# VHH binders against GDSL esterase/lipase 6 (GLIP6): the designs that were tried, part 3

Target 1, 339 residues: GDSL esterase/lipase 6 (GLIP6), of Arabidopsis thaliana (Mouse-ear cress) (q9c996)
Amino acid sequence: KSSSTVPAIFTFGDSIFDAGNNHYNKNCTAQADFPPYGSSFFHRPTGRFTNGRTVADFISEFVGLPLQKPFLELQIQILNGTSNFSNGINFASAGSGLLLDTNKFMGVTPIQTQLQQFQTLVEQNLIEKSIIQESLFLLETGSNDIFNYFLPFRAPTLSPDAYVNAMLDQVNKTIDQIYKLGARRIAFFSLGPVGCVPARAMLPNAPTNKCFGKMNVMAKMYNKRLEDIVNIIPTKYPGAIAVFGAVYGITHRFQTYPARYGFSDVSNACCGNGTLGGLMQCGREGYKICNNPNEFLFWDFYHPTEHTYRLMSKALWNGNKNHIRPFNLMALATNKITF

## First folded at step 16 (VHH)

Design x03 (from x01 with D62E K65R)
Fold by ESMFold2, fold request of step 17:
Structure x03 (fold): chain B 339 residues (1-339), chain A 126 residues (1-126)
Amino acid sequence: as target 1 above (339 residues)
Amino acid sequence: QVQLVESGGGLVQAGGSLRLSCAASGFTFSSYYMAWFRRAPGKEREFVAAITSSGGDTFYTESVRGRFTISRDHAKNTVSLQMNSLRPEDTAVYYCAAKEPGWSFLLSTPYAYDYWGQGTRVTVSA
């Protein structure tokens, strides 16, 4: 079809993408498979860490593909003889990161395991190799790594600079691995301003009347070096093309011009409790919920609302070079650029 | 119904040791993360240590790391805090607390804990 030139989307990372993988992981303590998660679109919990659709969902819709299934659900369906990979696979796990130690005790699926899951499907010929080469690869993670750096019970042995470089070492390994498995159309999204999430209220010395600057400096350091890595992909990996999604700047605009984007609150969680709504997970005993999630940037203590994800996804899909570069996702997904 | 009862507090000299114990009843102990918090004179309650439901992972605030050890005994439904190399700044009322497993950043947040003990006093003299 003329509206669907990319046959599939393969998605890796964390909660900006997670379509329900954690629900199917019995050892994972990071869950959103209970009310009121999913209330705005699905009208039931799906395991998505928001009130509705994620960025991965919106990108699938813009491409003209069905919403993605999480890998762990598909794995069960393969065992039962009912599986369909024609639209791609979502490997993302909320709470995961680039470094293996990030939230390890929570039982999340780290990026290394997500990559192994994809590799196993490719090696077993469960995905057509011709599909992979023409498919869109979506990647975003690192916010959990940076947030973890500031937890009072963590004792990082690395300086912020060295920690960010360790994160970027894994980014390089990830790109190399997916390229070897056939990836040619790569979209890497930057981190948002992680120092602005309501959960920062739990961190010692983090301000609650403004974003946590030290954390955002570290996120921006990562984002700048990530962009450098993404820019060299076409040179380093013959036949590959890549775009850098500038999510930090996109989100910062929502905070700077809230009325323009329909927000009345860009600081507090719609669903939660305590300072900033950031001290309690949405749906836990004693939680509070706002009247209209569409007026809030944040859904829960850590995650954007569906409305925020919609705005973010539109900017990535058909935005200009301030949003995504060297060209947007629409151009990447519709075969406008080939090598 | 639910009870967390701390014991083992007292007066010790700097450099000394003390062992706190917390007896839990009225809930499924093996399903809960356990933690110790403390409140020093003139300060708010602060995180000291936590242990996962399995006992496989332990966490400590920086000022006590290497000196304090949290442990749990599923047979006795108890959580212990072994405090070595005590300093005057460790002087506080120590509270035992319990929460369900969840996100890592909730581990050090008093607001996230469902059950609390009444506390036991620890005084470390110079």
Scores: ipSAE 0.713, ipTM 0.876, lowest interface PAE 1.4, mean pLDDT 92
Fold by OpenDDE, fold request of step 17:
Structure x03 (fold): chain B 339 residues (1-339), chain A 126 residues (1-126)
Amino acid sequence: as target 1 above (339 residues)
Amino acid sequence: QVQLVESGGGLVQAGGSLRLSCAASGFTFSSYYMAWFRRAPGKEREFVAAITSSGGDTFYTESVRGRFTISRDHAKNTVSLQMNSLRPEDTAVYYCAAKEPGWSFLLSTPYAYDYWGQGTRVTVSA
């Protein structure tokens, strides 16, 4: 195990990072706290929306830190006087987005609330400021915002451009807030090809024989502008360094050259049912599961497998400029920045 | 025994109104999302409207938005669909359905629903 290069990791965002926060929110309808979620690594469901570890988990391992506990679990511990934040905190919530209205009725924790949770801890002096400044901040969110834009029961209120702008406004607010709270090492990950998720089968106008192009166009639009925002962080926020994780390109390569990465199916969900395996949530009555999750890009109707997350994480950790830029997570974590 | 029984269908002139009702029994009604689907002749079953367990949120397909209203009565274990300003294109068999709470995108997919009624026919004449 590599010695920890940073004292802690603070993680914000959605299901790519969620370590089980939704599980501790009984009012949240987006749950993965039942089998066969978590079957490959944990051998029990933890609330992670994959068969094993998420990107956040792998990054923790790469850095040499224990896996993070979800904030809501830690909150309970705080009340009991047994809380330990030594390795950081995972605030991510599956199903959440940049916009407050994204899956609000499902009881997910939006990014605004996640940030407030962190802020509260800082203000209460439960986290040392010196630790915060040396810690990694991982952020990934927005896919649910993009996907929801195409839901048939959503009223078109904004143009795609205006909608993406609203998302980016929150990105800017997020960066500003975490910087003010002491964040100096920031990694912001882009969206993957959201139009390729199995859940697109639920969209009336989405193709099932190919990715939903319109959705991917919107994702790319967001990603491009996100990268621009990330690139100016060192200039806009003195002392902060930042990287843009090009998750879209990484995932696209998996789809283009599946055999190189051990994939035999990059279209269908390993766990689910119906068209593309995307019409039923994994673990629900009547679900089907593949024989080998490692051969599948997607675990369930929306989320990647542990294998996919592992590959993504490796690419982000020590990858080149095609995967992450202007330098990789290893460089960010060790403060050995090579351009 | 789980039962969903639709009522209120019939023949109505364009511009008219109907109120569909679905009586639920055999399951914990208050824990389920309720929805209406419809199937027109020669077409696939399509999502019309849904309502969350608490009734706090409602969802509508675009073509019925502003005209249809879904509601539920926990005391009576019923879900209703008020249909106003009916159009010939609204002609279909309307089905009541129930599903457990979950992801938002599952609301519009028939495959995600656990229980179904037999349907009630709505015919809108020009």
Scores: ipSAE 0.847, ipTM 0.921, lowest interface PAE 0.5, mean pLDDT 94
Fold by ESMFold2, fold request of step 17:
Structure x03 (fold): chain B 339 residues (1-339), chain A 126 residues (1-126)
Amino acid sequence: as target 1 above (339 residues)
Amino acid sequence: QVQLVESGGGLVQAGGSLRLSCAASGFTFSSYYMAWFRRAPGKEREFVAAITSSGGDTFYTESVRGRFTISRDHAKNTVSLQMNSLRPEDTAVYYCAAKEPGWSFLLSTPYAYDYWGQGTRVTVSA
């Protein structure tokens, strides 16, 4: 019987969270605002990159808050006098990353711009500082940076180690920025095994009969160092508390014990076409769709199904230290902390 | 009827230059990403270069970066590939292709392209 003590949730990152920001971004070419996206829960496209709810949606439900609206939709509605920021805001943009160049030509909203959007609202007194200090901050980003390292038309000059360190420099800046703007309850989620996404079939040196090991090594290197950063938050930032969501390990369990979690397929996209379903975006002419998305780990060539997001979210909300640490999201959101 | 017509192929000695052109008709050229792919004898089609609909961003496979330049001319509805410092391994049939804007990783995937030219042959002699 948990009850919420957080009045709002502020959400930053990419597609694990994006509630439709890309739809409201006229210049963005990464879209999911067409069928069959949203068909399993909303029964219409919402701009979410899955068949139903994202992790941000499930966490909002667990906290007892309305499903989050994307920043650009809320901005329009508040100008028209029909909504407000009192329950929080979702700034996340699918396809975005920690590095400015990541998918820049697609017109995504990079984390730096998401932070500026939040800062502008705070500076304009559109969100009370006291609400911010009581609220939950959700962050997840970096999968697109790492996937793009391996694109044949991207030739990064940095070693994997140096590239990950550049990503982590932005993580540190992000935490500094939100703390200075009032953030005190911070949940930062790790990357999942990005080398396992069906879209890897497009990469010239990636295997299709197993996950792309080089990519997952890089993701794990980022995740380990991210956890170190999250662990020092209470010491480095007076009054702040933080948790590290171990999404990589959570997802690995789904892949290792698929039947236990209701999966019959943990490799192919339910919706797409070509090798692994990974060569075509869901909903484009010629796409194929599986009979039951709840049996698939992946919805489209890059993104989990709603069922996968539900399982991830439950593990993050009330799981043990293998899922999220040093305590779970329920403890963070309610101040009922047990170690 | 959509047509992509390549021209400018031929025989050239290693170290030489060649300019390919692709004339587009039957669709809204300025709304499409354009790309060049190539197929060497006995091999599958591989990505060479792409350019966004605005022309603001260009992309190259590693083996041609710094040697090839893709460009587009919206007034003439053409896309071009300037190929400098040619090598024997550049020998291939070169195809012009067009796709709608989308995800970045679709740029290099032939499966993602809606329209294709018939190709123009480039032979680079040692």
Scores: ipSAE 0.697, ipTM 0.869, lowest interface PAE 1.4, mean pLDDT 92
Fold by OpenDDE, look of step 16:
Structure x03 (fold): chain B 339 residues (1-339), chain A 126 residues (1-126)
Amino acid sequence: as target 1 above (339 residues)
Amino acid sequence: QVQLVESGGGLVQAGGSLRLSCAASGFTFSSYYMAWFRRAPGKEREFVAAITSSGGDTFYTESVRGRFTISRDHAKNTVSLQMNSLRPEDTAVYYCAAKEPGWSFLLSTPYAYDYWGQGTRVTVSA
């Protein structure tokens, strides 16, 4: 292992990063462990909600580490005495959010529980403190919280501002907790344009000929305040450095200039059925699949294709301040920080 | 053969109550989410309520929240909709539906449901 790179990656969040945790949870209904998920790279489903690698996977490759296994897989291995998590752990769970109630009935693992899982490993001295302090921490969550705010059967909820405040309160708790556990290299990714996902076709008041503007406004509100929180991390938490991945802007560019990035369709899901391909999950009975996933921004009703993730990962790895701030992931991972 | 058979519909005055029932057969009832939809004259079918497989969680459209209660009986393979404080705007044909467990945003989407009843008519007079 090169002395210039991080020894491990620890990943938290939702389906954007999930490496297959939900697959090992039999009570969880948010699954991608069936074909054609994973068909483009793994040639089998792994529980990743795309046709191949996620952003977390690409970052691992860029750093020169093996892909991180999901925690629940490793937990089984620990019991069997065959566990190896020297390259880090993926704790992310599809469908999860910052709020505990977000998709709770689906058996997802919320961020609070993900953090507890990590904490337990640390307290059991299964991960060396020195490794933790040098490792990269990747966090991305909140899209399910925002999307669920617009569900027609949602209970009376807080105002948009109060709701976002509740989300950000959890963000602050999350940062505090991982710092206390030894995290010093932190990357927090913003939400993409959630209002543009094909699943919006399920919402009675959402347009199908354009993105759902109200939802994107709420996402932007969260992103702005998230950036503010990330910017103060070095001051608030001595020894910690942090970057804000501007995923919204990156994705918006894909939508604005699709031909530049090889996209022919930035609206419809490659895999699914119904309006926008968003009324049916990929792989379920009756689904349709496009001929070339690389031409599509969205893989299924909610998630990007591997091609989208690749482009996004490159932008975050070695991109400029328009993509990631105040420095990029390469700098964060190698301690070569240029201001 | 899969069957969903609704009952309990009828004519009721505003402010009154009705209890709808749906009897399910031909599939593993305990593994499915159950829901009620309704279609008013001249309108599209709309989501009313849903209940998870275990019955641990329930969901309601905003207009019926606090007035309607969905429940299920695993021993009888039935799902029920208790409708209180009925309003003229509740007038519709009510349908029972079943779907496999999945994502939250699929609950209100008719397209996501595998099985449907024939419906029972509810008429609320002013």
Scores: ipSAE 0.760, ipTM 0.880, lowest interface PAE 0.6, mean pLDDT 94

Design x03 (from x01 with D62E K65R)
Fold by OpenDDE, fold request of step 17:
Structure x03 (fold): chain B 339 residues (1-339), chain A 126 residues (1-126)
Amino acid sequence: as target 1 above (339 residues)
Amino acid sequence: QVQLVESGGGLVQAGGSLRLSCAASGFTFSSYYMAWFRRAPGKEREFVAAITSSGGDTFYTESVRGRFTISRDHAKNTVSLQMNSLRPEDTAVYYCAAKEPGWSFLLSTPYAYDYWGQGTRVTVSA
């Protein structure tokens, strides 16, 4: 594998990556295709749940590729005979999770369906195997699964441990599936501190003066086991290499040293209303918006700002082992791996 | 003018049943999630149940699960709450509410609902 860069990026997961798939799904109630979403970079809503670019977008820029289009957009283009996805495809869906039932009623595209979409393209020979094998696979999901565990109307289900195990089972299936389809460069990102999202204000037992510790404990539990899974990928799947993006630690540093990263507010949503700005979705009637999104960690009730995503992406791209391990995305993308 | 009008409240003995109804007008009923909230004396308004626009999914707070059933009738623009096995702790003013579809975590927060009824009182005696 001598290519200096990857020919394409395939992205799976949730809001951290979603490039606007939900916009093309009329049955999906999780939408960000209205102002002021996308105001900082695109100057229009694209369906991204932030004021600008996502982590996936920045990684594309770092690699030197055009931004990947949402699969559902491409699907329309395929039908019209105008599709171009040579630079990769974004399958991510905001609100989706590892578990099939996570936000199912919202019409989000779960990871299982995302994978099936990719598989279908491969089986139809619409993507060359050689391209797939050289491409970067980005995966991040699970935060919605964790958050939903704490919803007051949740039906009694599994213990936290059992629940996390169920999530991880899907992680394993996901890795298995993409490997079989030709994935060899895999980056799996951990969850951030989900317990710190402004939307926690809607949870009856969640504190508003600090992060929801119980939720973060569960996120950390998932992250730890996820890392274990990622670490064995090269052994379990011959020819595959993988990195674990430690998004939790990265984000935690933003919270701990906000001034260092240009943040003045790491608790409240820039765009929203109510407690923590987390009781109303950005762009809905009555919403408020901050003057400078770059000073805020969170854009809306759940999602980071473009600035946050930029910082995260940089840390993942050329960061050290505290940010990403066993090597960084640059190494993964350029196949210049030094252990 | 948007209106939500609750009915069906009253006095009932523990173990009894009531059926609440909410008649909606002035908005596109079929596009909205409908919910029931309640406020007991000295307590904050709390989520009871919700139903999606299509009626395909229902949600319940833990304390009423298995006892209460939310339903909707698109032809009549009504949402109902069948309350069985009523308990004294179910005593409250029950409110009908409507919200646009959105994220799951918005279902249980009163702040997310656009329209509210005036409420109907339910009293469950021991």
Scores: ipSAE 0.847, ipTM 0.921, lowest interface PAE 0.5, mean pLDDT 95
Fold by ESMFold2, look of step 16:
Structure x03 (fold): chain B 339 residues (1-339), chain A 126 residues (1-126)
Amino acid sequence: as target 1 above (339 residues)
Amino acid sequence: QVQLVESGGGLVQAGGSLRLSCAASGFTFSSYYMAWFRRAPGKEREFVAAITSSGGDTFYTESVRGRFTISRDHAKNTVSLQMNSLRPEDTAVYYCAAKEPGWSFLLSTPYAYDYWGQGTRVTVSA
């Protein structure tokens, strides 16, 4: 029997979390609301960018809460008088990033808008303040910003260092904003090795026989500085506690010891086509799909399989300090915080 | 049936200009992103420029930015590439291509484009 200490989970970021927001956004061109997305658990598309559950779903299960609903779905339901936000909500939008320009033409919901969506619910008293202060806040973003740095048609003039600093400026703003709205239990996850995603095959200067090292150097630079920001949260924000999820190292272990984690393939997309399966989105005309997604690290050209998300989520939930620090999500979600 | 027909190629001296045009038929033109790719002798096909379905955003490879302009005309179902300040290295066969809207990183990838023209040759003499 499981029980929950935190009453709700509020989730912000990108496709590693998106539970279907893009589907409800008619202007968004980043979609996964068609087969075979969702085939492994839901047995139908839900708008999640994987074959089953995301990290946000597994953490909800571990806490003992219902799977999260996307904000845009709940917004429609509230207008019709059928739902509320008391157990939490998922604001994440696939393709979004920390920088406003990241995938703007795709119509994604940038993190700045996700924060405004949350703020509006708080100001309308649709979420009790006492619930917010006891709730878990999940954040992960930045992969799309870093991948876009290497796009040939979007060649930013900024150095990698300056670009990462601009990303981290938004991280600080995000933490400031959710704290002011009542957040006290904050989990911020690092990026995985973005240079290893199958979609790198689309980049003319990226190697396909190994991960794109320049991209991973940039991701690690972001991750180190993100950890520094997370470490000072208890000092800078009275009453707040925070954990840093070391997703880079977690994912690297899957790549280093694939058989131990049930993987027969840690490089190719299960669903897609072309080099690495990374040249075509899963489900588009001409796609191919692997026999068993549970043996693949990657589901499609950019996103992990449900199995990979399950392993990541377990490591974040009850792992040691190599995986998540200064303590794990179970400790964060079950310890009472008093001021 | 879908057709993309390029025109406007030819021989031009360095520093000159050309305007390529691509006439589209057989699909809902206003719903598609359009792009130009080029293939130089002995080289692989490379991305030149793209324009969103609304025409609100344009994208260029670095070597042509500031010299080339992509545009579209929904009334005529055409996409155009105005090429100014031409250089010998711009010599290539230029292809018009179309794709459905999608992820940003698909814009510059030939594999992501479902419809292609036959190409028009541009030769820039020294």
Scores: ipSAE 0.707, ipTM 0.873, lowest interface PAE 1.4, mean pLDDT 92

